# Designs tried in a protein design chat: VHH binders against q9xw16. Part 93

Target 1, 132 residues: q9xw16
Amino acid sequence: MSGWNAYIDTMTAAAPSIKRCAIVGAADGSVWARTEADNVFKASEEELKTFVALFNDVTQVPAKGADIEGVHYVVPRTEESLIFGKKENTGFFAVKTKSAVLIAVYEGPNEVAAQVRKAVESMQTYLNNAGY
Below, E stands for the ipSAE of ESMFold2; O stands for the ipSAE of OpenDDE; V2 stands for 0.75 times the mean of E and O plus 0.25 times the DockQ between their complexes.

## First folded at step 6 (VHH)

Design t40 (framework vhh_6fv0_2)
Fold by ESMFold2-Fast, scan of step 6:
Structure t40 (fold): chain B 132 residues (1-132), chain A 119 residues (1-119)
Amino acid sequence: as target 1 above (132 residues)
Amino acid sequence: QVQLQESGGGLVQPGGSLRLSCAASGFTFDDYYMYWVRQAPEKGLEWVSTISDSGSYTYYKDSVKGRFTVSRDNAKNTLYLQMNSLKPEDAAQYYCAADIYESGFPDYRGQGTQVTVSS
């Protein structure tokens, strides 16, 4: 449980615009690690179960958007194993690995999104190579 | 400099059709996903449709799916939106945009083209 927090720390250090972050099971949305205290990732168990199921067919996501922490995001496009969107000053990137889904919620203008995306995709690659 | 210029808006009756165009210049059009977004009076910007760089993938807001069709002509650096079965709720200023920062919400750069739906 606490071992997975090291990966969250790595992502937030690489992209300081990340405000809240979680690593959840791809099959059920169970939380493996998340940011806590003043940066607590607030998604409910039911919301996470619904969210990870979106990766069963990412091409269907743009029509309806995605909900994270009770916030409805417009998702204008998806890529294979990637769902992302923005709502004003708040945005997210979510990526699926073999057994996990990484979710990073960031705050800032569109210009900071590239750094957040890079941090999340780098972790996705690392975990896939490690068999996760 | 990035420049997007929309045209084709106008007044139609409910159930009518319009075809919007967007002429792009100042960037490599073929390298970017392109988007249509709209803004109704006193409302925020609303995403409508997305088309991939090659045109192979298209996405639509649920409420316009089956009525709107996005397309592009990379040889002409032009983006299109065919709007059929227009409803009063579709009345808005329509903008074409590119997501240059890859944030998931495109920035609009054009002046937009006005669509009015009235019986």
Scores: ipSAE 0.497, ipTM 0.754, lowest interface PAE 1.9, mean pLDDT 87

Design t41 (framework vhh_6fv0_2)
Fold by ESMFold2-Fast, scan of step 6:
Structure t41 (fold): chain B 132 residues (1-132), chain A 119 residues (1-119)
Amino acid sequence: as target 1 above (132 residues)
Amino acid sequence: QVQLQESGGGLVQPGGSLRLSCAASGFTFDDYYMYWVRQAPEKGLEWVSTISSSGEYTYYKDSVKGRFTVSRDNAKNTLYLQMNSLKPEDAAQYYCAADIYESGFPDYRGQGTQVTVSS
């Protein structure tokens, strides 16, 4: 549990433009770790359960979009085990591993978005290799 | 330098069809996802459709599904949007856009082509 907080710290250190992030269970959306205090990740358990279910078929997500922290994001495309969206200057990247879903919310232009994506995908690779 | 030039817009009655084209230059067109986005006078920019670099994967906004078809001809560096069964709410300036940073979001847009739907 506390060990999972170290992964939150690693992601936010790798991409300082990440404003909030979380690691949740892929099966049920249960929170394993998230940013806290002034940058608390505010998604409810109900919202997270709905969100992780989107990974059942990512190809259907662009038509509907996705909701995170009560914000509706446009999702222009998805890739293998990757959902990402944008609303104005705010966006997110979410990746699925065997057991987890990593979600990072950021603010900034597309150049910044690319940096956030790399950080999230790096953690996805690490966790998959660790058996998660 | 990146350049995107749209064409094919015009005036059409509800239920009509138009085909938009986008000529791309200044980058390796066949390496990038391409997008169609639109802006109506009283709305912000709306994403409409996405097509993968190969053309194998396509995505659509729910309200245009079944009516619009995106395609591309990489040999001609051209992107297309076939619009059928046009509705008044489809009236907008249409832009093609490229995802140069590979971030999943379009970075560069052309000048746009206007689509007007009226009876």
Scores: ipSAE 0.578, ipTM 0.799, lowest interface PAE 1.5, mean pLDDT 88
Fold by OpenDDE, second read of step 7:
Structure t41 (fold): chain B 132 residues (1-132), chain A 119 residues (1-119)
Amino acid sequence: as target 1 above (132 residues)
Amino acid sequence: QVQLQESGGGLVQPGGSLRLSCAASGFTFDDYYMYWVRQAPEKGLEWVSTISSSGEYTYYKDSVKGRFTVSRDNAKNTLYLQMNSLKPEDAAQYYCAADIYESGFPDYRGQGTQVTVSS
């Protein structure tokens, strides 16, 4: 198991509503780790390349939304290192670290989103402090 | 109890203007991002605009940029949407929405106000 897989496990354990998640390179969208098996994260390399590029100018993302795993999400706002979206009872949080983008796709009512955000932001903080 | 009450909708001709208002209560209004969303017949709910808690940051759907302006008066617990150069495709039920759970998406909406654009 890659060391990055441990971080996937940490995030999914912290927020049970997370269905799929991935850690990818911020520069090119290369997959470092992802949920597997029944909860395999299915975004293509091309899609991830496009997605991580959104962080180059987050101010434009709300206007057009974001696509994850072929699903289009509404992005109501962004922050410098945070992109999040929602579609019906699903959503995602994506945070950028020094070298990575953490993506978590969740399912559930609006109330569960806060826990998902905390999970990915906690990991963001940890990885940033670790130099990643 | 969280309450949002939209008003200001109506019938206008293409190119016309409307100003929507939303009266908020039951929560600390100035702590939350606020949203405008709309739903046209036989279409899903779509996001229109977002404004940050202080009003410093605003976001718009691409199709309404340059035509719509979101603003807020935190002293009055009121959200606004100035709608200029209205198009037929802007016709919808418009809702004010609050990000109560800080999830980044509307958690509560009012009853809405109808906007109709027709020549």
Scores: ipSAE 0.077, ipTM 0.505, lowest interface PAE 2.4, mean pLDDT 91

Design t42 (framework vhh_6fv0_2)
Fold by ESMFold2-Fast, scan of step 6:
Structure t42 (fold): chain B 132 residues (1-132), chain A 119 residues (1-119)
Amino acid sequence: as target 1 above (132 residues)
Amino acid sequence: QVQLQESGGGLVQPGGSLRLSCAASGFTFDDYYMYWVRQAPEKGLEWVSTISSSGSYTYYEDSVKGRFTVSRDNAKNTLYLQMNSLKPEDAAQYYCAADIYESGFPDYRGQGTQVTVSS
């Protein structure tokens, strides 16, 4: 398994509502690690390349939303280096580090989203401090 | 206790304008992003617009862009939605909403104000 899978495991342990998760290259959307087997993250390389390019200007994202795993999410707002969206009972948080984009898809009401956000942002901070 | 009270809805003809207001209390209004969401009969809730805590950043869903303007007056704890060039598909119950958990989606809504667009 890749060493990056350890960070996937850390995030999913911290927020059990995360259903699927990936760490991808910020420049090209190449997959470094993702959840597999029963919780496989099902985004194509082309979709991921399009998605990471959204971080070039996050303020443009809310008008059109974002697509992950073929699902269109409403993105009511963005923050610096953070894109997050919701589609009924499913949502995601995506954060950019120096070299990577972390994407976590979760299921649950708005109340569980805060725990998922905390887990993803904690990992973002850790990886930035580690030079990634 | 968070409280949100909408007003300003009514009947208007296509192409007309309405301004909605939302009076907020029970929380530090100027610390939170605020939202407008709507629900048409027999449809789900639809996000319409977002405004940052300072009012410096605003976001709109594509279908209302250029026609609707969200604003806020933090001194009065009031959120506004100026709706211009109204279309029949804009007819809905309009709610203001606050993201109290700061999770990215609103967790509290007011009672709503009805907007009807007909000739």
Scores: ipSAE 0.532, ipTM 0.783, lowest interface PAE 1.8, mean pLDDT 87

Design t43 (framework vhh_6fv0_2; at its last look DockQ between E and O 0.67; V2 from the best seeds 0.55)
Fold by ESMFold2-Fast, scan of step 6:
Structure t43 (fold): chain B 132 residues (1-132), chain A 119 residues (1-119)
Amino acid sequence: as target 1 above (132 residues)
Amino acid sequence: QVQLQESGGGLVQPGGSLRLSCAASGFTFDDYYMYWVRQAPEKGLEWVSTISSSGSYTYYDDSVKGRFTVSRDNAKNTLYLQMNSLKPEDAAQYYCAADIYESGFPDYRGQGTQVTVSS
């Protein structure tokens, strides 16, 4: 495993409702690490390139939503460096650091979202402090 | 106990206008983002619009952008949706709502107000 896979493991341990996640380059969407096997994060290179470009102006995202793994998500609001949304029982949180974008896809009722958000934001803070 | 009560729905002709209101009580209204969602017959809940706690930021689904305007009066604990240039596709039960768990889709909503648009 690359060193970046340890951070995937840390996030999924902190929020077990996370089903798939990835750490990708903020500039190009290149995959640094992702969940594998039965819970493989399936986004294509072109989809990830499009997705990370959304962080250039997050205020434009709610009108059209966001696509991850071929699934269209409704995004009712964004915050600085945060895009998140829901489609039925599936949701996601994506945060931008200096050099990376962390994407976590979770399954479960709305009550589990806060735990997923905390896990992703904690990793965002850690990576920013580490210079990433 | 959070309480949300919508009003202002009715029957309107295509191209017409309606103004919906939502009276909120039981919580600190000015601390919350508020949402409008709708549900047409045989369809799931659809997000329509969002307004920040201060009212400084508003967001709209592309299908209503330019036609609908969300606003709020924190002194009156009231949320509004001004709907202009209404289309048959806008016919639905409209709910004001809050995203209590910050999941990205609001799950607490009022009883709703019906909007009907004739062809």
Scores: ipSAE 0.589, ipTM 0.797, lowest interface PAE 1.3, mean pLDDT 88
Fold by ESMFold2, look of step 8:
Structure t43 (fold): chain B 132 residues (1-132), chain A 119 residues (1-119)
Amino acid sequence: as target 1 above (132 residues)
Amino acid sequence: QVQLQESGGGLVQPGGSLRLSCAASGFTFDDYYMYWVRQAPEKGLEWVSTISSSGSYTYYDDSVKGRFTVSRDNAKNTLYLQMNSLKPEDAAQYYCAADIYESGFPDYRGQGTQVTVSS
């Protein structure tokens, strides 16, 4: 709310194809900031707690995929701090920092997905450098 | 330009095996994760398997895990998919793919190779 809402604005400005996004606590999935109003990020606290726990062992995620906002996504691979998934023409990128997980949900082809990934990874780097 | 050429498809009976190949050119094959995806008539493109650039990590959709094995030969710029215990639901056009747009998601380029599983 304080400075966290500005990070939401920065990510959506960097990649306009982002439909919804959030910054949540890595330990418990608590929402620090999210898109609101007509583009509300609507995942429940319980769903987010389950989601951030996937970062405890990312190698297990591709077998079953991941759920965000009640939508199931195919996860074709992961990296230690990055989980991403696709359903039809929509997808998500989620990156983990020391204390947070950044989640962006987008629509578009893979060229657009690349822009979204770059935006969330840039913010990941910024937050890690700031100690978060 | 990136080129991917699939081969090795064919007609097999249920329970049979096939080995698909994908010849790659126009990029540094060793730097890329590679993917197998497939498309059946009633469905969009479905992810099947992923292999890391060195071959050290492999990932499979649950529906093929234990039956399919992805591998690569970086000296030959070739990706493989060994398909065992084939089922009718595996029938599809199979494509190999690379992360051409650097999103992390597979981008296919070839015409694919048809796998048909007949009773």
Scores: ipSAE 0.584, ipTM 0.821, lowest interface PAE 1.5, mean pLDDT 91
Fold by OpenDDE, look of step 8:
Structure t43 (fold): chain B 132 residues (1-132), chain A 119 residues (1-119)
Amino acid sequence: as target 1 above (132 residues)
Amino acid sequence: QVQLQESGGGLVQPGGSLRLSCAASGFTFDDYYMYWVRQAPEKGLEWVSTISSSGSYTYYDDSVKGRFTVSRDNAKNTLYLQMNSLKPEDAAQYYCAADIYESGFPDYRGQGTQVTVSS
């Protein structure tokens, strides 16, 4: 297990509603780590490249939404380093660090979203402090 | 107990305008992002607009951008949606919603107000 996989485990442990999770390069969307086995993060390289590019101008994302794993999510708002979306009983949080984008896809009611957000933002802070 | 009450809907002709209001209570209104969402017949819930707690930031679905304007009066605990240049495809039940969890569609919304656009 790579060091990045440990961070995947940390996020998924912190927020059990996370179904799939990935850490990808902010520059090109290359996958550094992702959930595997029954919870494989399925986004293609091309899709991830497009997704991480959304952070170049987050202000445009709400109008168009965001696609992850072939699923289109409504993005009601964004922050400089945060994109999150919803589709029915699913959603995602994506945060950008200095060099990475952390993506967590979760299932459940809106109540679980806070925990997911906290998990990914906590990891964001940790990685930023670590220089990543 | 979060309570939201929409009003202002009605029947208008294409190109017409409506101004929706949402009276909020039961929570600290000025602490939360607020949403407008809509649901047309045979369609799912659709996000329309978002406004930040202070009103400093607004977001719109591409389908309404340039035509709709969200605003809020925190002193009155009221959310507004000015809808101009209305189209038939804008016809829907419109709801205001409080983004309590700051993610996607919130669970807390009112009974809605009907907007009909027809010649």
Scores: ipSAE 0.433, ipTM 0.741, lowest interface PAE 1.0, mean pLDDT 93
OpenDDE, second read of step 7: ipSAE 0.384; ipTM 0.707
ESMFold2 (binder alone), look of step 8: mean pLDDT 84; pTM 0.839

Design t44 (framework vhh_6fv0_2)
Fold by ESMFold2-Fast, scan of step 6:
Structure t44 (fold): chain B 132 residues (1-132), chain A 119 residues (1-119)
Amino acid sequence: as target 1 above (132 residues)
Amino acid sequence: QVQLQESGGGLVQPGGSLRLSCAASGFTFDDYYMYWVRQAPEKGLEWVSTISSSGSYTYYADSVKGRFTVSRDNAKNTLYLQMNSLKPEDAAQYYCAADIYESGFPDYRGQGTQVTVSS
């Protein structure tokens, strides 16, 4: 019944420190849903295509970092389906499912980051189990 | 209390080597990712290297890749950074840090150890 925007709403409700969020296609970075209006996710389609391609070899990401919304983030480590980074008091978590990449940009200290990570990973598990 | 104590810094000439150590206490060292970060005078904190809890995965900033090697000895609760081919740009206060909150980001606890690179 609900479109992809319902998943955006679920993630932002679970972690209110998420400032901007998107669900994009894993193959091409096409936007399926994103936060809008005052908290619009501002990444270009070209940037998103480049970003989702990072999941082809996450081990190369820490050396170079990652760019989201024109902001360069330091990525201290990656996991098989997880890229996350920080720049000052802002950071992001991005997880890959079978068909999608979930990206959440947040602001706050490490306790806030842990909460955001849980919300994003919970949605990743849900979507993988749903066949996405 | 969580405590991290760095040592091994000093003055070295360009092209030289240093080995930094970090003694950890107050937490289960072998459960956490560990990090090396540095701060040059009047500059921001820069991430240098990451090592997984088991030591199986290591990551490096592009600026130090191929020159620095991170390692750990979980039996001794000690983290190491072997620094080779040192450049003037590597001069900084070096800190070890742990991912205590399991957020994927380091939490800085140590006083650091000073590395100076001068001819």
Scores: ipSAE 0.534, ipTM 0.765, lowest interface PAE 1.9, mean pLDDT 87

Design t45 (framework vhh_6fv0_2)
Fold by ESMFold2-Fast, scan of step 6:
Structure t45 (fold): chain B 132 residues (1-132), chain A 119 residues (1-119)
Amino acid sequence: as target 1 above (132 residues)
Amino acid sequence: QVQLQESGGGLVQPGGSLRLSCAASGFTFDDYYMYWVRQAPEKGLEWVSTISSSGSYTYYKDSVEGRFTVSRDNAKNTLYLQMNSLKPEDAAQYYCAADIYESGFPDYRGQGTQVTVSS
């Protein structure tokens, strides 16, 4: 059953600028669902474990940045349960729920980033309310 | 329209200090995160520091942490960067910037102010 892939489909329908995304376990970075085929999310298990651990103290992230799919992103700020960053025309938003971390990588100017942020934050709210 | 005007740049010796200012107008300054970014010709545009709309949260690039302090005065629509213990690698054009789209990296910048660190 690909139940979790329905949530990925919902996010990408809401923000078409999302190029790749994943839903991973907050405790260990295990992949629950991700985009596939031509849009496969290519983070390693080691990278994801390191990434989700950043949510233990998001205030430390801006000094060092964050790595996703082997790409180093500048993270100029974080908010509670939100890490987001930019590298030229590529960016990401990652949000933590009770049990999961949602990661969306997008391409485009800052104007489209607002749409991506809204999509991932809406899903964060939904999953938290559902107990995830 | 967003207008940002930097000042306070100049020439200092290594170990010296400078205080940069940015006068903002054309938007509700106290609603937005503000940023300092810099560019040297041999490097791309580089993020330096961020301050939250209230001033309660500040963030710094690792190489400037402990040496630079960002602050703001919302009553005066002014952003500041206090730079201490300046190093040759800090020499750059410094820009004040606003993140209107909340994308994490701002597109609105001022004209910049030049910081030169001699020797």
Scores: ipSAE 0.532, ipTM 0.781, lowest interface PAE 1.7, mean pLDDT 88

Design t46 (framework vhh_6fv0_2)
Fold by ESMFold2-Fast, scan of step 6:
Structure t46 (fold): chain B 132 residues (1-132), chain A 119 residues (1-119)
Amino acid sequence: as target 1 above (132 residues)
Amino acid sequence: QVQLQESGGGLVQPGGSLRLSCAASGFTFDDYYMYWVRQAPEKGLEWVSSISSSGSYTYYKDSVKGRFTVSRDNAKNTLYLQMNSLKPEDAAQYYCAADIYESGFPDYRGQGTQVTVSS
């Protein structure tokens, strides 16, 4: 469904500090939509396949960290359907829905990080309600 | 280089006051959640206080609430802890720590400054 790019636009409008983001399949990491052009989300499908598999057991992730766009992030803790990480002044939030994983990479202070988290969690709720 | 350097510790009598400072360099200070943590001899690290990147939100360990005040000056890249009504149980090495998100796992912490409370 071609409407997936509209959800990328919705998240980036809600939190302008999102630098790059994507919506990928939870089962295989296949890209449904991502930011393009000057803010293209550059993760390979093989990296994304590895990343979405982390949601099979989030309790193991803080010990190993997570890789997105070739960058290794420290994952301080996880929640039921949430993996987030940090690397210097850059971070990400990834949330799992029934069928998808939303990934948003941001740059900025902790108050900005909180806004990014709210944006991805709002979209997570929307997609779960839509059956995704 | 990321660096956090604490100062202001010392010997004080019970009921006295001390003001700790933490000078930060090598990172964008105003992007980080900041902590004060302490460690008494032969004990683990204990969280004392934290402050959000802007200073709008502050949190305290129950036993220090009303006695300690955390603050920050983002223009000077400095974190402060005002400690009033000090008790013998407050004696410890005090460290500042920087955490890009409110995670409880800081990216870096300093060498610490010693606080001794003795009559």
Scores: ipSAE 0.000, ipTM 0.121, lowest interface PAE 11.9, mean pLDDT 83

Design t47 (framework vhh_6fv0_2)
Fold by ESMFold2-Fast, scan of step 6:
Structure t47 (fold): chain B 132 residues (1-132), chain A 119 residues (1-119)
Amino acid sequence: as target 1 above (132 residues)
Amino acid sequence: QVQLQESGGGLVQPGGSLRLSCAASGFTFDDYYMYWVRQAPEKGLEWVSVISSSGSYTYYKDSVKGRFTVSRDNAKNTLYLQMNSLKPEDAAQYYCAADIYESGFPDYRGQGTQVTVSS
């Protein structure tokens, strides 16, 4: 569990536009690692449990949107293991692995979203290959 | 350069139908998710429908589910929106849009086509 902070550091180094991120358990939303100090990821345990449950049927998410850190995001579409959305100049990418959900909140125009998505999806691939 | 050209808007009575078209050029159309977004007077941009690059997956805003159908013809670089059972609340400028940066909400949109629903 304690080693998970290294993956947070890897994602934030790969995409500097990431302001906050976390790795949580796919079954219950329990926090394995998150950004801290000035960039603390502030989602409650109840909110995270609700959020990870969205991956049970991602096709229902675009109709309702998603809440992260008390902020409601518009989610126009999803992919099988990916939920992502926007609110003005801020956005997020969340991907599901076998046992984890990675969440990255970023700030910037749409041009920076590609770098954030790449960082999150690269970590998703790594963790899936590692059996997580 | 992404170019999108909408057509098919017009005036229709409540309960009527319209079919919107969008001709796309300047990018590899069949690689991208495409969106229909709308803007009513004094309101912000609102997404309406999304279709995957292959056309296999579609998504709709709750208020249009069962009434609107999005489709695409990748051989013709054309996106469509079939609108049935139109309501006054559907009156808006409709835009075809491409999510080139994969951010979840597209930046590139055409000039739009006006849909008016009135008796």
Scores: ipSAE 0.298, ipTM 0.608, lowest interface PAE 3.4, mean pLDDT 86

Design t48 (framework vhh_6fv0_2)
Fold by ESMFold2-Fast, scan of step 6:
Structure t48 (fold): chain B 132 residues (1-132), chain A 119 residues (1-119)
Amino acid sequence: as target 1 above (132 residues)
Amino acid sequence: QVQLQESGGGLVQPGGSLRLSCAASGFTFDDYYMYWVRQAPEKGLEWVSAISSSGSYTYYKDSVKGRFTVSRDNAKNTLYLQMNSLKPEDAAQYYCAADIYESGFPDYRGQGTQVTVSS
Protein backbone atom coordinates (compact mmCIF):
# COMPACT_ATOMS: atom_id res chain seq x y z
CA MET B 1 0.00 0.00 0.00
CA SER B 2 1.54 3.18 -1.27
CA GLY B 3 -0.12 5.28 1.47
CA TRP B 4 1.68 3.27 4.13
CA ASN B 5 5.03 3.87 2.42
CA ALA B 6 5.02 7.38 3.93
CA TYR B 7 5.37 5.81 7.40
CA ILE B 8 8.31 3.69 6.22
CA ASP B 9 9.92 6.91 4.94
CA THR B 10 9.26 8.65 8.27
CA MET B 11 10.88 5.85 10.32
CA THR B 12 13.96 5.59 8.09
CA ALA B 13 14.40 9.38 8.14
CA ALA B 14 14.23 9.34 11.96
CA ALA B 15 16.68 6.40 12.21
CA PRO B 16 18.94 6.19 9.12
CA SER B 17 20.60 3.10 10.64
CA ILE B 18 17.47 1.05 9.86
CA LYS B 19 18.63 -1.30 7.10
CA ARG B 20 15.21 -2.79 6.27
CA CYS B 21 11.71 -2.38 7.66
CA ALA B 22 8.06 -3.23 7.11
CA ILE B 23 4.56 -2.52 8.35
CA VAL B 24 2.42 -5.66 8.35
CA GLY B 25 -1.11 -6.61 9.42
CA ALA B 26 -1.29 -7.76 13.05
CA ALA B 27 -3.92 -10.40 12.29
CA ASP B 28 -2.24 -12.15 9.34
CA GLY B 29 1.21 -10.67 8.68
CA SER B 30 0.15 -9.28 5.29
CA VAL B 31 2.61 -6.64 4.07
CA TRP B 32 1.16 -3.09 4.02
CA ALA B 33 4.50 -1.45 3.18
CA ARG B 34 8.21 -2.32 3.23
CA THR B 35 11.58 -1.00 2.16
CA GLU B 36 12.43 -1.91 -1.46
CA ALA B 37 15.27 -2.20 -4.01
CA ASP B 38 18.76 -2.36 -2.44
CA ASN B 39 17.26 -2.52 1.07
CA VAL B 40 14.23 -4.74 0.37
CA PHE B 41 12.67 -6.43 3.40
CA LYS B 42 12.80 -10.09 2.37
CA ALA B 43 10.55 -11.96 4.82
CA SER B 44 8.06 -14.38 3.23
CA GLU B 45 4.32 -14.14 3.89
CA GLU B 46 4.45 -17.49 5.73
CA GLU B 47 7.29 -16.29 7.98
CA LEU B 48 5.45 -13.03 8.74
CA LYS B 49 2.23 -14.90 9.60
CA THR B 50 4.25 -16.97 12.10
CA PHE B 51 6.03 -13.88 13.42
CA VAL B 52 2.92 -11.76 14.14
CA ALA B 53 1.36 -14.74 15.98
CA LEU B 54 4.20 -14.40 18.52
CA PHE B 55 2.39 -11.30 19.86
CA ASN B 56 -0.41 -13.60 21.13
CA ASP B 57 1.94 -14.43 24.04
CA VAL B 58 5.24 -12.52 24.00
CA THR B 59 6.38 -14.10 27.29
CA GLN B 60 7.13 -17.39 25.49
CA VAL B 61 9.32 -15.84 22.78
CA PRO B 62 12.67 -15.60 24.69
CA ALA B 63 12.65 -19.40 25.12
CA LYS B 64 12.65 -20.06 21.34
CA GLY B 65 13.74 -16.84 19.62
CA ALA B 66 12.27 -15.39 16.42
CA ASP B 67 12.84 -15.73 12.69
CA ILE B 68 12.91 -12.72 10.36
CA GLU B 69 14.16 -12.83 6.75
CA GLY B 70 15.32 -16.43 7.28
CA VAL B 71 17.60 -15.33 10.13
CA HIS B 72 17.10 -16.78 13.62
CA TYR B 73 17.42 -14.10 16.32
CA VAL B 74 17.95 -14.58 20.03
CA VAL B 75 15.23 -12.66 21.88
CA PRO B 76 16.69 -11.71 25.28
CA ARG B 77 13.40 -10.35 26.65
CA THR B 78 10.03 -8.96 25.55
CA GLU B 79 7.58 -6.27 26.65
CA GLU B 80 3.79 -6.48 26.19
CA SER B 81 3.81 -4.99 22.66
CA LEU B 82 7.53 -5.25 21.86
CA ILE B 83 9.69 -8.10 20.60
CA PHE B 84 13.35 -7.41 19.87
CA GLY B 85 16.17 -9.70 18.89
CA LYS B 86 19.91 -9.76 18.44
CA LYS B 87 22.36 -11.81 16.39
CA GLU B 88 26.02 -10.75 16.38
CA ASN B 89 26.15 -7.32 14.63
CA THR B 90 22.47 -7.24 13.62
CA GLY B 91 19.11 -6.96 15.36
CA PHE B 92 15.47 -6.02 15.06
CA PHE B 93 12.68 -4.26 16.89
CA ALA B 94 9.05 -5.19 16.32
CA VAL B 95 6.10 -3.44 17.94
CA LYS B 96 2.40 -4.22 17.81
CA THR B 97 -0.33 -1.59 17.44
CA LYS B 98 -4.09 -2.21 17.33
CA SER B 99 -4.00 -3.30 13.66
CA ALA B 100 -0.32 -3.47 12.64
CA VAL B 101 3.11 -4.80 13.49
CA LEU B 102 6.10 -2.60 12.66
CA ILE B 103 9.41 -4.42 12.09
CA ALA B 104 12.78 -2.70 11.72
CA VAL B 105 16.07 -4.53 11.08
CA TYR B 106 19.29 -2.70 11.90
CA GLU B 107 23.03 -3.30 12.03
CA GLY B 108 25.33 -1.90 14.71
CA PRO B 109 25.89 -1.49 18.44
CA ASN B 110 23.44 -0.50 21.23
CA GLU B 111 23.65 3.21 20.34
CA VAL B 112 22.22 2.34 16.91
CA ALA B 113 19.69 -0.02 18.51
CA ALA B 114 18.45 2.74 20.86
CA GLN B 115 17.86 5.10 17.90
CA VAL B 116 15.93 2.41 16.00
CA ARG B 117 13.81 1.51 19.03
CA LYS B 118 12.90 5.18 19.54
CA ALA B 119 11.81 5.56 15.90
CA VAL B 120 9.71 2.38 15.97
CA GLU B 121 8.05 3.22 19.32
CA SER B 122 7.28 6.78 18.14
CA MET B 123 5.53 5.38 15.07
CA GLN B 124 3.70 2.82 17.26
CA THR B 125 2.34 5.68 19.41
CA TYR B 126 1.31 7.67 16.34
CA LEU B 127 -0.53 4.74 14.71
CA ASN B 128 -2.30 3.73 17.96
CA ASN B 129 -3.49 7.32 18.41
CA ALA B 130 -4.72 7.29 14.78
CA GLY B 131 -6.75 4.14 15.51
CA TYR B 132 -4.42 1.64 13.86
CA GLN A 1 25.68 -9.95 39.03
CA VAL A 2 27.49 -8.25 36.16
CA GLN A 3 30.82 -6.71 37.14
CA LEU A 4 33.16 -4.66 34.93
CA GLN A 5 36.57 -3.47 36.17
CA GLU A 6 38.48 -0.93 34.06
CA SER A 7 42.24 -0.24 34.31
CA GLY A 8 45.14 1.25 32.37
CA GLY A 9 44.37 4.96 32.60
CA GLY A 10 46.92 7.61 33.47
CA LEU A 11 48.58 10.85 32.49
CA VAL A 12 50.11 11.15 29.00
CA GLN A 13 51.37 13.97 26.83
CA PRO A 14 49.57 14.86 23.58
CA GLY A 15 50.54 12.31 20.93
CA GLY A 16 51.07 9.61 23.56
CA SER A 17 49.48 6.18 23.88
CA LEU A 18 47.60 4.20 26.53
CA ARG A 19 46.05 0.73 26.57
CA LEU A 20 42.87 0.29 28.63
CA SER A 21 41.60 -3.07 29.89
CA CYS A 22 38.23 -4.18 31.21
CA ALA A 23 37.84 -7.41 33.16
CA ALA A 24 34.31 -8.81 32.97
CA SER A 25 32.49 -11.27 35.22
CA GLY A 26 28.96 -12.38 36.05
CA PHE A 27 27.79 -13.09 32.49
CA THR A 28 28.79 -15.12 29.42
CA PHE A 29 31.23 -12.55 28.04
CA ASP A 30 31.52 -14.07 24.56
CA ASP A 31 27.75 -13.71 23.93
CA TYR A 32 27.65 -9.92 24.31
CA TYR A 33 28.61 -6.73 22.53
CA MET A 34 31.09 -4.67 24.53
CA TYR A 35 31.43 -0.90 24.50
CA TRP A 36 33.87 1.79 25.53
CA VAL A 37 32.16 4.99 26.71
CA ARG A 38 33.74 8.09 28.20
CA GLN A 39 32.78 11.13 30.24
CA ALA A 40 34.79 14.36 30.45
CA PRO A 41 34.67 16.22 33.82
CA GLU A 42 31.69 18.52 33.01
CA LYS A 43 30.04 16.52 30.20
CA GLY A 44 27.65 13.63 29.65
CA LEU A 45 28.54 10.09 28.64
CA GLU A 46 29.61 9.54 25.02
CA TRP A 47 30.33 6.22 23.35
CA VAL A 48 33.66 5.85 21.54
CA SER A 49 33.86 2.22 20.40
CA ALA A 50 31.99 -1.07 20.21
CA ILE A 51 32.95 -4.64 19.39
CA SER A 52 30.77 -7.61 18.49
CA SER A 53 30.62 -10.82 20.55
CA SER A 54 33.08 -12.63 18.22
CA GLY A 55 35.33 -9.60 17.70
CA SER A 56 34.65 -9.71 13.94
CA TYR A 57 32.89 -6.31 13.84
CA THR A 58 34.21 -3.09 15.36
CA TYR A 59 32.72 0.40 15.45
CA TYR A 60 34.26 3.78 16.27
CA LYS A 61 33.16 7.32 16.87
CA ASP A 62 34.43 9.41 13.94
CA SER A 63 36.73 11.54 16.15
CA VAL A 64 38.70 8.46 17.32
CA LYS A 65 38.67 6.39 14.11
CA GLY A 66 42.19 5.52 13.00
CA ARG A 67 43.64 6.35 16.43
CA PHE A 68 41.81 3.92 18.72
CA THR A 69 41.55 0.13 18.31
CA VAL A 70 39.12 -2.00 20.28
CA SER A 71 39.75 -5.72 20.77
CA ARG A 72 38.67 -8.55 23.06
CA ASP A 73 39.98 -11.82 24.43
CA ASN A 74 36.99 -14.06 25.07
CA ALA A 75 39.16 -16.75 26.72
CA LYS A 76 40.17 -14.18 29.38
CA ASN A 77 36.84 -12.27 29.59
CA THR A 78 38.77 -9.08 28.83
CA LEU A 79 38.04 -6.05 26.62
CA TYR A 80 40.83 -3.70 25.45
CA LEU A 81 41.15 -0.22 23.98
CA GLN A 82 44.45 0.77 22.40
CA MET A 83 44.59 4.57 22.25
CA ASN A 84 47.24 6.17 20.03
CA SER A 85 47.92 9.79 19.09
CA LEU A 86 46.00 11.00 22.14
CA LYS A 87 44.60 14.55 22.04
CA PRO A 88 43.58 16.84 24.91
CA GLU A 89 39.90 16.29 23.94
CA ASP A 90 40.33 12.56 24.70
CA ALA A 91 40.83 13.33 28.41
CA ALA A 92 37.94 11.67 30.28
CA GLN A 93 36.87 8.90 32.63
CA TYR A 94 36.63 5.76 30.45
CA TYR A 95 34.09 3.01 31.18
CA CYS A 96 33.37 -0.33 29.61
CA ALA A 97 29.77 -1.48 29.18
CA ALA A 98 27.92 -4.66 28.24
CA ASP A 99 24.35 -5.69 27.50
CA ILE A 100 22.66 -6.63 30.77
CA TYR A 101 20.69 -9.73 29.84
CA GLU A 102 17.70 -9.00 32.11
CA SER A 103 17.36 -5.36 30.94
CA GLY A 104 18.19 -5.92 27.27
CA PHE A 105 20.20 -2.66 27.09
CA PRO A 106 23.75 -1.72 28.12
CA ASP A 107 24.28 -0.30 31.57
CA TYR A 108 27.02 2.34 31.44
CA ARG A 109 28.64 1.02 34.60
CA GLY A 110 31.97 0.18 36.16
CA GLN A 111 34.25 2.36 38.28
CA GLY A 112 36.02 3.66 35.18
CA THR A 113 39.66 4.56 34.59
CA GLN A 114 40.84 8.18 34.31
CA VAL A 115 42.72 9.38 31.21
CA THR A 116 44.45 12.76 31.41
CA VAL A 117 46.19 14.32 28.41
CA SER A 118 48.40 17.34 29.17
CA SER A 119 51.81 18.71 28.71
Scores: ipSAE 0.000, ipTM 0.192, lowest interface PAE 11.5, mean pLDDT 82

